# Designs tried in a protein design chat: VHH binders against Uracil phosphoribosyltransferase (upp). Part 16

Target 1, 214 residues: Uracil phosphoribosyltransferase (upp), of Aeropyrum pernix (q9yen3)
Amino acid sequence: MVAAVRVIGGETPLARYVLKVLRDRTTGFPEFRRYVRIAGSILAVYIAGELGWVEEEVETPLGAKAKELAPAGPVYLVGILGASLPMVEGFASMMPEARIALVAARRVEEPGRLKIEVYYSRLPRMFDGPAVVLDPMLATGKTVAEAVRLARDRGASKVVIGSIIASRQGVEYISSLYGDTPIYTLALDPELDENYFIVPGLGDAGDRALGVEP

## First folded at step 4 (VHH)

Design a37 (framework vhh_7mjh_2)
Fold by ESMFold2-Fast, scan of step 4:
Structure a37 (fold): chain B 214 residues (1-214), chain A 123 residues (1-123)
Amino acid sequence: as target 1 above (214 residues)
Amino acid sequence: EVQLVESGGGLVQPGGSLRLSCAASGFTFSSYYMSWVRQAPGKGLEWIGRIYTSGSTSYNPSLKSLVTISRDNSKNTLYLQMNSLRAEDTATYYCARTYELTGSEVYDTFDYWGQGTTVTVSS
């Protein structure tokens, strides 16, 4: 069974406009980065419903009272480096009190093989609030699953995933490990190609967001 | 069957230039990213660079001033031009069929490798 996934492209035309810009091969890296940031902000609007809130009464400049919502406690954003950085910034612009945690992975070269490993993480204890794991591309789900595990190890009882494009395979992988973890994504693309690229996707999110191109 | 065959290696003098070729067969070459990777004696693999289907390239920053990768889709051939060769460039050079996963999922993934061609830089 597939994990709970909410596809925001079906909820607002703005998400589809963002996807159009990010998918378009003619979009240069400055505009690509800008729209990754905008995607982060849109994700914050929808993921806010998964976070804890309390009612609070405030007094307006007119002396009248109104009941509104305030965060129940800290919120932790877990950014997976590299292309997630503008996305984390976009999310935090909507919730400026959010705390930021980071996970970094790298290539390890061995005779006859290349592999990846998580070489750095800066993760606070999260026992007092939810964690939101952010990565623009949920392809195989393996790095995102590692970040979810780390957040739960640090005490986050609720973890939510945000992506710009998720593959069905990646969603299924997350569901097999963390069936209670909601996934919010602008698009759910049907397949990975034989080499694990999301299709139709948006190509190489890291190169396109960071401006380090071929 | 997928096959990649490197050629053009050999003995070269320090400061010299050399062009390696990789002949591809058994797949639609024009549809795939390609990379060059090298391995010096007793060392691990060192990624040199990749070329996209568009012809755009990305290089290892430590090597970018010394190498150029190109492709000829009409000949199903990948090239590596090397200039200002030094003794430390002595290695077996491999071409590889390549994909880069997005974000932090996976870096370059290689599913087929050539047999390698040896470059020896010696006076």
Scores: ipSAE 0.000, ipTM 0.133, lowest interface PAE 14.3, mean pLDDT 81

Design a38 (framework vhh_7mjh_2)
Fold by ESMFold2-Fast, scan of step 4:
Structure a38 (fold): chain B 214 residues (1-214), chain A 125 residues (1-125)
Amino acid sequence: as target 1 above (214 residues)
Amino acid sequence: EVQLVESGGGLVQPGGSLRLSCAASGFTFSDYAMSWVRQAPGKGLEWIGRIYYSGSTSYNPSLKSLVTISRDNSKNTLYLQMNSLRAEDTATYYCAREFTIEYGSTVETWDFDYWGQGTTVTVSS
């Protein structure tokens, strides 16, 4: 069984159109990056329901009163570098007051274990609101799990994960460690290949979104 | 059209072994993870295990020591090897193709889109 995860591709045809463009091998990097940005904006619409809101009364230009919602406090986006960059911008375009934090990680071989090392981060000393961890590909889940741990350890009131494609393995890994952390993704794909790429997936999101192959 | 056809079922004595086959057609078999599921008379469905396109397997922990799942992508065929069969293994066995649910929810967002008609295995002496 798959742990609880919200698959946005099942809820709006726009998400499936975005997936069609991103999965298509013929899509060049400028359009790929554009649609990663659009995916971030779609995620913002759905993840907004997980964030805190307060009712506020405003006066319209007609002198009438209206009750609407405003954020209850600061919201943080935590981008996993590198392919998350256009995705973070897309999310932030829908919520311009969101604060942006960044995490860059690498894998390190240790005797008897593989370790994820965060070698760069820009994080608040304390999160004074919810954190949304963003990574286009939730493959093994290990890097995203480390970002969730960092946000929780620094006081994030709630942590939510957003991805464009998640693997079953990655969702199960996150849920085994953080069962109370919601995962929002445009697609849930069944497997990883031997190189840990999501199948059918969209290939290497970093190469395709950023247009630079190291 | 997508089709899955199971074969290899029948009557077998306790302690025996058998291999079930599932012939797939109408789709690119090598692109999909495949599962085996069984249903004993009067009981619900029980997931046995899955095999990814790469050949990696994942099993129901309660059945892991009894079964082995394999595939031959050149023949579009999925296999279930069962050893040391017991009366409680009597069931209809289905192969199923895995997919992402188009209109999913937070409870079940991933399931099976095509099933075979099933093959019956009876363990009795």
Scores: ipSAE 0.000, ipTM 0.117, lowest interface PAE 19.2, mean pLDDT 83

Design a39 (framework vhh_8emy_2)
Fold by ESMFold2-Fast, scan of step 4:
Structure a39 (fold): chain B 214 residues (1-214), chain A 124 residues (1-124)
Amino acid sequence: as target 1 above (214 residues)
Amino acid sequence: QVQLQESGGGLVQPGSSLRLSCAASGFTFSSYAMHWVRQAPGKGPEWVSSISGSGGSTNYATSVKGRFSISRDNPSKTLYLQMNSLRPEDSAVYYCAKEYTFTSGESWETYDYRGQGTQVTVSS
């Protein structure tokens, strides 16, 4: 089975403009961070359709009644630290009531295996509603898959993934484990290099968004 | 104490079929996704196929889609790869790999394919 993947770059020129700025090697870290934030806001517009909503009646300043939508319950953003920080902020600016959970993980290479270490997390005991897992780069899918598993194990009613660039390999990996988990991404790129960077990609999102290079 | 043992490789002519097997032990087989990964001389590892723990979801690399079929038999703890219409470019050592369950705050592995693998050679 193929996971449902929605490539937003095909749906709005604004997403492609954001990708142009983020992919351009001449873009400095302050502008890069700003556009990661903007990407988060665009993702919120599209992912909102996956979340629960209820009709509410409000009274306008003119005394007239209008029916509009409000969130059906709590919504959780699960940010994969570090480059996701401005992306989470951008998403939350569109939905200020969203609750924020955090997962910090790094890859550690050892002979004959790939190891991931989670060195920090801030997760609710139980998710009382849907979870949106946010990571700018869906490369191998391994870290994102772990975040999806944690949200599901703790009762998330629905899990949705948001990224700026996803690789074909990462989408296929998520599909193999969690076929019902929608993936929203601004771009879908074909390849990973030997260091697991997405090609053509945008380079190291953490270094470029945070302005600190290890 | 995870152990994975691949078998079923060999030398075959283009257009032939082979069925690879992977015998697993040391973990609850049905609880983990399984993968096939191959490596040709002078190239990095290439992911070939994946199957969910229940067997309900499968996925394939574009290069093998329509020709290869992944399956598993959870009672016997065995993973299979049916390879049809083999091509010279399919020549590689094939490894099966286990997906590990993760726990927040702990070090863990994403996969383990550290074994001898099984050699597939497609040539006339």
Scores: ipSAE 0.000, ipTM 0.152, lowest interface PAE 14.8, mean pLDDT 82

Design a4 (framework vhh_enristomig)
Fold by ESMFold2-Fast, scan of step 4:
Order: structure tokens, then C-alpha cells, then sequence
Structure a4 (fold): chain B 214 residues (1-214), chain A 123 residues (1-123)
């Protein structure tokens, strides 16, 4: 089995600078949120290569013609609430025509069993374009996998995952279910703790991005 | 029990036409948007067209101007009139009951799919 993961922290110093700010325990929530948004914009630059584009001819102010690219059709951003909100905003700032879908899910742990329950969603039909599932933390992969399943059920022609930090376990889980789904992440961290937090990670992305505890 | 049954597929020459039908039962057909989807060999399912309960239509860019979706609520039947068929239209065609996703405290999406009907456009 080969995992389709691209770790972009190794490809640009800006991604590593973003990771430094987000991982630093002393970073306050306003700066944390700002850098989650910046991470979304960086992900858009890299994930753009997975999306559909068509050549279009434009006339410059000088009256000359130039061929450039335009989106081939709709692009759907699927944000996993809550910490993904600034990340979705950052992505959309690079592609303002992108459409936004939302999924809220929770883990329901029972003796010997972990279940994912989707308790809110706003999902359009996506059969006319690709879907980009965005979650800052790809920990166990179970919540992201459920969002991928929903995007595919709504007909997305292609699904791509974007995260800020992914665990090896989460990447392996996604790859075992959806081997054709590319994963783009700023960092790939080796392990999860007993509470399913990514280590070394950045702590609780929701608390840090939103500035409040649930 | 919800059931969707597609028919009308077959072999055609490039530039030819076919009319697909989807017979629905087990739900109030007139109250739902119903869609056509297709799956080509080795590809994911892709959306083709939707018709709302009110009769508004929408189409994928690849079929716009060539395909026409319609419904007959008295017969609980969905249609897809396909013209100017191309090799790329070769696929199994499915109809599906659409469920509008709306804000709710506890929610689960579901769609109903038919068995499909094969359309082959000869090379």
C-alpha cells in the first residue's frame, strides 16, 4: 500500500514558519487564528494543482492576447467545524469563487467502540467539481474519513484533503479506505496520545483558533 | 420501500440518441428533486442532471445542450433525453432521489440509488 500524502512543510520555508507559530505554546489565540488562515492560503497554492483548469485567452491593456488559466468549474471547500473556519477563509481568499460546505461531527466513544456522528451538515451536490476537505488536524482520520464519504456520496468528482498537521495513523486510516484521495499537509507527526491528540502537534486546534473552550 | 428502476440504455452510434427512464416507487415522487448520475468504466460516479419538484433543471457542463431531463409526476417517472452522443458518454446511468441538506441539531444525509442502465456509444 502506498499513501498519497504530500508534506509541504519541506517545500517552502513559509510553511515551516507557520508551523513554528502554531506549535508554540506561547502563541495567543488571535495570532494562532491568523496563522491557521495563512496555512489555508498556502494549502490552496499547493492543492490548486489537483483542481481542474482550462486555458482562456485574455486581452491585456496593451491590446495583446495572452493565454492563462481559469477554473474548469465549481470547487467545493468542505470545512470540518470548528477550527477549520479560519483555514477555509484562508483557502477561499486565494480562490474567492470556491463554494463552501460545512460538516460538524463528534466522536461517540462506547466500550470497545468509537463512532463518528455527523450532527450538522450543509452539503450541496458536488458532481460538477472537486471537493477539498479541510481540517487543521488529521488525528485518527475518522472524522475526515466521514467527511470524504459524504463528499463522495454528494458526487464529488475528486476529493482532496488539506490539513495543517496529520498523524501517521490518520494518513494510514484514510489511505486504507480511500487510496485515491490525495492528502496535503504542512506537517506529518509520528503519534497520537491517549486522548487522540497529535504529538508533538499543536494542542487543541479548536480551543486555540476560536479562543474559547466548548 | 424506496425503489428506483432505470431502463432505456443500449448501444448507439456516435451522434445518436437514447431516452432513459427511471421508474420510482415507495416515496412521494412529486415532492423530491431527482437526479441522473453516471459511472464510466474505471471512473467515479459523476452528476449529470437534476430536476426539482417544481420542474427547474440543472445540467453538468459536459452534457449541457445535448441532454434534457424531464419528469412525469402522474407516472412517477424521470426521463433523460440524450442527443449528439459521444464515446465519452459511455457509462452506466443511475437515477437518485435527492435529499436537501439543511441546518439541524442532529442530521444524517441519505440518497437512494437505482440499479443503473448501461449506455454504450460505439467507437
Amino acid sequence: as target 1 above (214 residues)
Amino acid sequence: EVQLLESGGGEVQPGGSLRLSCAASGFTFSSYAISWYRQAPGKQREWVSTITSGGSTNYAESVKGRFTISRDNAKNTLYLQMSSLRAEDTAVYYCAKEYTIEDSTVWTEFDYWGQGTLVTVKP
Scores: ipSAE 0.000, ipTM 0.131, lowest interface PAE 14.7, mean pLDDT 81

Design a40 (framework vhh_8emy_2)
Fold by ESMFold2-Fast, scan of step 4:
Parts: structure tokens; C-alpha cells; sequence
Structure a40 (fold): chain B 214 residues (1-214), chain A 124 residues (1-124)
């Protein structure tokens, strides 16, 4: 069963417009990348409610005082390389003081096991605030789960996941491991195909967002 | 800093029962698959049982199926192995082990974290 998931496509027509562009097979990589960035900005609007805020008094140009909100402390974006890059930038454009951490991971077959290996990371020694893990596609959930584990083990006060499309299987996997970790996604799709692509999905987010097919 | 500490081993007669416990610290216990692996003198490691992070998926080696029961208590960060109808062939050092991904195997090195082990001796 699905635990703490918020599907933003139900909250704003703009999210569904973004999904239309990203799902359309005729959308070229420059437009695809632009809309991945826009998706990151939309996620920031909704995920901001999960982050800590404090009231701060400012003086307006008119000499009057006003109380508004400021971040309570450092906020970290944890981007899963590669397709997350424009998504991270879109999020950061809404919260320019957010710190950016990066995780690159792969599946590694070892004697007697298969595991996720983080082969490159740029992470703080300790997270002194909340972490937002960003990956456009939450397919099996295994790479995202590893990033959540790393953030929690390094002291993140709260971890939130943001994706553009999540599979039901991936959400259930995350929820089985981290039931208290909120998942924000523009769409929740029902199935994975035999190659672990989300169906109907949007195909290969890395190829489509970065314009380079390895 | 990561520690898995087994307890509950001992010397018992064939047909007896033992309950092993494993106390975990230094990692997010509720996020890991937990396993029991045993190693008898002069033999390689043998995987015994696995339990998923939530406890909903459980697997057993054929040699212990129906006799052993694995369980976990995430709030107390403890793994258990209830061993019934013990046989001399069950005599081994029993290790508690943790993995993030679903994996098992007959090598202790296959596991992300492993305890020091607890000795179980079944002697007639």
C-alpha cells in the first residue's frame, strides 16, 4: 500500500501541462529539458510546506516594518545524477539559498549479491537541516531509497522526495523502508515494463533531458 | 560505530529450542533487510533466513524451513531467530547481518554489516 504521497497533477493544471509536454514523444530535448526545469520549480512551491520557516521582520522601501517568513536554517537539495540536473536547478531558482548535494549511483553485481553503489557523491559531512531528494523518475525506488538512507544516516532532520513521475511499485518500495518520508510527484503511474521503465511514463528521462544518449 | 550484537546461543540437546537475538545500533535498522547466516567448523558460511525492512517478506533456507522462524521489532532495533527441533547439523556460529538491497548468499562478505556471531552447539 501507498503511504505519504502527494500527486501534484491533481493540485494545479500547470503540472498537467508540464506532464503533457514531457510525455509527448515528439518533444525534442531542448523543450524537454526546459519543462524538467519547470517541474523542479513547481515541486519547490509544494515541498516548501515541508521545510522549516521562521518569522523575520524587514523594513520596506517606505520605512514601514513587515513580518514575513525566512528559512529556519540550511536546506539541501540532493540531486540524483543525471536527469535530475535541470530539475535541481529549477528547484534552486525558487530557493536560491538552498545547498546542492549530488549522488551518482549504479547497480553492482558482487559475489552473492546485487546492490546499489554510490560511485560519486558531493554530500555534507552532516546535514544541518532538511534534505530534498530529487529524481525525475521514481521507478523501482532503489536509487532514491539509497539517497534517503545517506541523508538520514548523516543527520538530516527531515527527508522529502520529489519526482516528476513515480510508479506505484516505487512508492510502495520507499514506503516499506521509509514510511515517514513524504513523496511529492507530478504524476503517479501504475506500472513498470520489463526494462523497469514507468508506463505510460515519458521514456528515458536522462536521454531526453540531457540530449546525450550513451 | 555500526554494531550488530548477537546473543542467545549455547549448548543444547537435539530436539531443543533456542531463541537468538540481535541488537542493532549505529544505522537505520528499519531501512535494512536483516539476515541470519551460520558457519559450522570446517565449512563455508550458509545463509539461513532473511526478513524485509517492514517484516512483510520472509525467506528460509530449505534446511531450516518449518523449524526456524525469523522476526524483527523495529522500535527496539532487534532481530530474532526462533530455532525449534534443533539437530546436530544446526551446530554453528550464527551471525546477524544487514543489507540495504534484497540479497542473500553463502558468503559473509555479501552482507553490508555483520555481527560477531553467537555459538550454537547441538550435542547428543
Amino acid sequence: as target 1 above (214 residues)
Amino acid sequence: QVQLQESGGGLVQPGSSLRLSCAASGFTFSSYWMHWVRQAPGKGPEWVSSISSSGSTINYATSVKGRFSISRDNPSKTLYLQMNSLRPEDSAVYYCAATYEVTYGDTIEAYDYRGQGTQVTVSS
Scores: ipSAE 0.000, ipTM 0.110, lowest interface PAE 18.1, mean pLDDT 84

Design a5 (framework vhh_enristomig)
Fold by ESMFold2-Fast, scan of step 4:
Structure a5 (fold): chain B 214 residues (1-214), chain A 123 residues (1-123)
Amino acid sequence: as target 1 above (214 residues)
Amino acid sequence: EVQLLESGGGEVQPGGSLRLSCAASGFTVSDNYISWYRQAPGKQREWVSTISSGGDTNYAESVKGRFTISRDNAKNTLYLQMSSLRAEDTAVYYCARTWELTHGESYDEYDYWGQGTLVTVKP
């Protein structure tokens, strides 16, 4: 099945509360977007353990010294356009120094095959730190896998995936290609329907988070 | 990176049997949902069968009891054993692996497809 997935819904009741709001068909798009942002913040708390840290000594207002942690270097968030945008913002609100990269992908038909094409990206010339690939829905895994490939090709030695809901199929796909890439998700759902919606899922994350149906 | 190569098609008489193969590279079949689809001349592609990473299987109503999907993990190959073939089973058969997309497209639109293998059940 899946070896490299951590399901946050099993770790904190807050994640399950967020999932309740996002899964509820009656939740309107402004509140849906707000809770996608909150999900991003929760993921930051858990994914922080995968990032590099160094001890730093600070002086408190009382003149006493304390040793605490600071990022060891740059941290990159790689948002998969479009529904990831509030999620990226939520993550970045917890780590304001994080740098933001973007990937947009589409399906391309070719004789005998279909493929995913990245038609827009805003990526660093080199990842000189860890990359966190963020997409609210990890359905089949192919678009996320392409973003992971791009980050690795540009020097990211550590890539972590964050999602709100992942399908079993999507986690297995990522694990088959990138077994050393950790996946953090609020929920792991068992299946995809014939239109590639995660079931029970939350419907179309893009429509619900952005409020604009193409 | 992902490739699917179908084989095993051919001509058979009604009531005959064929075994189709789908050799996969670039991913592991035991870790994925892999499906068989078919497309008859002038018709839309239709789903035939799926096997999950856990080995659970599902079938279209039109083929239940006649077709069996399976895999050989050591060979990284998917199979479709077809029996009691009927004229309406005549089609090009494709194996497919799904891609990441959550909305707006048919299931058929989001798969890595092989080149297909033609099955003809003679009238």
Scores: ipSAE 0.000, ipTM 0.134, lowest interface PAE 14.5, mean pLDDT 82

Design a6 (framework vhh_enristomig)
Fold by ESMFold2-Fast, scan of step 4:
Structure a6 (fold): chain B 214 residues (1-214), chain A 123 residues (1-123)
Amino acid sequence: as target 1 above (214 residues)
Amino acid sequence: EVQLLESGGGEVQPGGSLRLSCAASGFTFSSYWISWYRQAPGKQREWVSTITSGGDTNYAESVKGRFTISRDNAKNTLYLQMSSLRAEDTAVYYCARDYTLTPGDTYSEYDYWGQGTLVTVKP
C-alpha cells in the first residue's frame, strides 16, 4: 500500500478558484481567512466519505418514510493552531455536530535538527470515533504526524488528514509513518524552500489567515 | 551516540540488482521505524521506503514492485533489495530513523541520517 492522497483541485473548479484567491499575493487577510473557511467546507464534502454512517429511517412532512444517513457516532476535528481555526469553522459548518479538539505546536530549530514541540492541546481523554486532522499547510508533515499519533494513541477509530496545500515531501513523510491514513488536499505542490515553506504555496498561512504576524 | 552506516552501493547496468545495508547503533533498533531516502545530484531528498518496528512496509510508487525493504533486529541492520534498476534510480541512498517512540514525547526526532551510499545505474 502507498499513501491515499486525493487532490481535490483536480476534481472541482471551485477548489481551484479557492486556491487562486489564497495563492494571490494581493489577497488581504479578511478575504484570505474567508477562503480558508470555504476550503474547510469543501474538504468536509470530500472527507465525509471516509467517516462512519448508518442508515436511519425518517418520516417526511407527508407522512411517508425515507431511509437516509446519519453519523454512526461522534466525529472529531483536530485543528492545528493557528491558521486551521477558520478551516475548522468551515468544516464544522457542514457537520455542526462535529466535536473540536485543538493542538498547538511549534518548530524548535537547533543546529542540524528540526523538532516539533506540542505545547498546548485540548483533546478528549479517548476518541470514541474518527478524527480529522486539519492543517492548511502540510509542509514537512511533522506537526500533522504528531497530531495523528496523539489521536491514534487515544483510540481514534480512523484518522484522516485535510489540508489546503500539501508538499510531496510532507505526503511521503506521512505515508512512511501512517501508510493507510488518507490525505485530502486542495493542491499538491512539488517543493519546500530552505525555510520549509511550500513552493509555489501561499506563503505563511498563519500570518495571512489571522492577520497577526508574530 | 546514534549512528547509521549505509553500505552496498556501486555501479550496475540497467536491469541489474543491488542490496543496500544500514548498520545501526546507539539506540534500540527493534523499537524504531526506519526508512530509506535517496538524493540525486541537484534534487531534493526523496522518500523511498519505510519498515515499521512490527515489520509492515511501505514504498514510494516509483520503486514499488522493484525494491524490497527488510530488517534484521538481531543484527541491528536495515536492508534494501533493489531489482530492475533504472537510470532514474541513480542517487545517494540514506537510511534514517523516523521518530522517537518514548511514551509521552511531544516532538519528532527525524534528523538522524546516515552518511549515504552511492548507487550509479549506467549503460
Scores: ipSAE 0.000, ipTM 0.139, lowest interface PAE 15.5, mean pLDDT 83

Design a7 (framework vhh_enristomig)
Fold by ESMFold2-Fast, scan of step 4:
Structure a7 (fold): chain B 214 residues (1-214), chain A 123 residues (1-123)
Amino acid sequence: as target 1 above (214 residues)
Amino acid sequence: EVQLLESGGGEVQPGGSLRLSCAASGFTFSSYAISWYRQAPGKQREWVSTITSGGSTNYAESVKGRFTISRDNAKNTLYLQMSSLRAEDTAVYYCAAVYTFKGDEAYTTYDYWGQGTLVTVKP
């Protein structure tokens, strides 16, 4: 059973153009990073519908009144370090008052299990609003699931996930733990390889977006 | 730990007035839009009124001109002044701190609901 996921690549040619640039093995790191940023901005447009809004009345330069929308309260972006950094910037460019939280995690393989270790975080004491967890690659879903857990444990009223490419396995994993958490992604890819890379995917998003090999 | 605690409910005569309060804690009250909802026995929960962080107000058609929503950010408190009360206003009244836009309507999330306060308008 696949979770309800919204695949933005089916809804706008711009998302598919972004995916073309990011998937192309010949794309260099500056252009790759730029398009990760653009992907974040596209995600903001679509994820906005999941966030809280209120009507506000404004006066136009003509002295007329108009009712439009404003955020109901604080919105938090939770970036999974490292490749999410330009993605978070792209999202925040569309919603400049969004607050930014960060989670850094690594895989620790113990006999008989895969463990996700969060070794750094910058999180509010309380999420007094919705949290948008951003990671370019939703592969196994385990790192994203830890970020969702941290946001929920700290009171997030709603958690939404944004990715550039999600695997079917990762979507199903998230759905099994957090069945009502919306997932927005530009692409949904069918499989993972033996090293847990999404196929066809775009390779290592961290290396390609940041231009620095660890 | 977001908490919303409603108070001020009770029995009132038709045409009477009552003031409800909602004390908030655990979030930055002044930054949020806050709403009043009500639920009558055997009915679905109904939106009553919203006040934004900037003080803009909106009301359900059934209560326009009779109810006034207001807030005191220094006290982290929301108010609902009810006038010209009718039997149909009998309900448990809830406050809620955040809302979600769905299609053409906004609704509040259940995570920020208080316990409610009962208002009974005697026939």
Scores: ipSAE 0.000, ipTM 0.102, lowest interface PAE 20.8, mean pLDDT 83

Design a8 (framework vhh_enristomig)
Fold by ESMFold2-Fast, scan of step 4:
Structure a8 (fold): chain B 214 residues (1-214), chain A 123 residues (1-123)
Amino acid sequence: as target 1 above (214 residues)
Amino acid sequence: EVQLLESGGGEVQPGGSLRLSCAASGFTFSSYYISWYRQAPGKQREWVSTIDSGGSTNYAESVKGRFTISRDNAKNTLYLQMSSLRAEDTAVYYCARTLEYTSGDVYETFDYWGQGTLVTVKP
């Protein structure tokens, strides 16, 4: 079964404009990074609806009372390094109180095989609130699935995934393991190539966002 | 509440085979990375193999091609099929639930370890 996926590109022209810039092969790394940050901010607007909120009464400068919303508790962003860094920053700019956790993983590629190794993490001892896992590319779903597992293992009450481009294969993989985990993405692309890159995609998000090609 | 219980160890001749089992209880087995480690007397604990929640596997270089890790989520059981056993494989083998996965023991943390099962390869 397909996981619950919300494709933001269908809901706002701004998301499609961001995708145009990120997909364009002529876009240089400074502009690419800027638009990854903008994508993070857009995702925050939509994912906020999945997070816990409570009504609070505030007094305006005029001495009048108003009821508005505040976070019900701590919110965690779990950034998958490396290209997620500007995306995390963009998200956090919309929710400055959000706490930031990090997961670093490497792909070990062999002909016909894909293995994921998590080699570094900075996670809270316990997630005492919801976790938002952020990765620009949800390709096979394996790296994102491991970040979801780590958050759930440490007590996250709710986990939500945010990406810029997700593949159908990656969405289906997440769904097979974590069917209750919502996926928010700017685009849902149909295919992976032989090297597990999303097609049409945007190429290598890490190389393009960070300006360093290891 | 969380328990890991290893079995299947014993004495074997060089070149022989053994199948180890690890019975898990008290948690959602299918959601976790589960690993095999071993410890020879007087040596530090050494990573052997890991299987992730999706069924992908990884192996230490010393056992690659000889050992096969697998899981049965319906039975909450982890397996290690060992073949072409060598004297240097003699150790107590441990099952571990992994909170964080890495390549080997670098930056690895574990919630729970089993009691271990002894494998002796007689030269």
Scores: ipSAE 0.000, ipTM 0.116, lowest interface PAE 15.5, mean pLDDT 82

Design a9 (framework vhh_enristomig)
Fold by ESMFold2-Fast, scan of step 4:
Structure a9 (fold): chain B 214 residues (1-214), chain A 123 residues (1-123)
Amino acid sequence: as target 1 above (214 residues)
Amino acid sequence: EVQLLESGGGEVQPGGSLRLSCAASGFTVSDNYISWYRQAPGKQREWVSTISSGGDTNYAESVKGRFTISRDNAKNTLYLQMSSLRAEDTAVYYCATEYVMEGSTTWDSYDYWGQGTLVTVKP
């Protein structure tokens, strides 16, 4: 069963323009990073609908009253290090009050399975609001699934996933574990290669966003 | 392997000053976010101040302008300079850092806490 997936590339030409820049092999790392940041900002516009809001009355400079929205409480961004850093910044630029948590993980390939090893995290003791898990690439879904699990275990009122490109395999994996967790992505790509890269994808998001190839 | 040891607490009158120290071993203070927390008897711990790996500082509203967090990288030691102390500042003060589980497949974060040092402000 496929989780509730919203493919933003089908909803705005701006998302497809961002994807064009990120997918293009000739795009250098400074522009790649800039467009990862822009992708984060676009995701914030769409994911905002999943977050809690309350009506508040304000007085305008003209002395008139207006009712508008404010966040109902704290919102947490959970960035999967490393390529998510500009994406988190882009999201936070749209919601400056958002709090930032971080998870660093590495892939360990074992016979018959791909295992994720988390070696660093910076997380609140308790999530007293919704959590938005951000990772540019939702490939196998395993790293994102671990971040969702921790946010839920620590009381997140709602968990939402944001990515730039998700694979069908990764979406199906998430939905098999967390069918009620919304996934927002700019693109949904059909497959993974033998090294678990998304195809057609954009290559290695970490190398391209950070400008450092380990 | 990670250890934190606080010192410098004691009794002081309202308006007085104290300097708390936190000696760290098993990790480097300049590479980590390190915080001061406090806990009054029978109450939950509350955050007081944090210094980032980059040296940025942040403070709880109740202590802003009165407390200063700092570190000495050569001594691997964290400090909290407290001034204009109030009765409400009476608590056991802890320094804390987030436990980093290298090589772990459990993605829990655990805070390392020191033993604490008691600060008593007698009205």
Scores: ipSAE 0.000, ipTM 0.116, lowest interface PAE 14.2, mean pLDDT 81

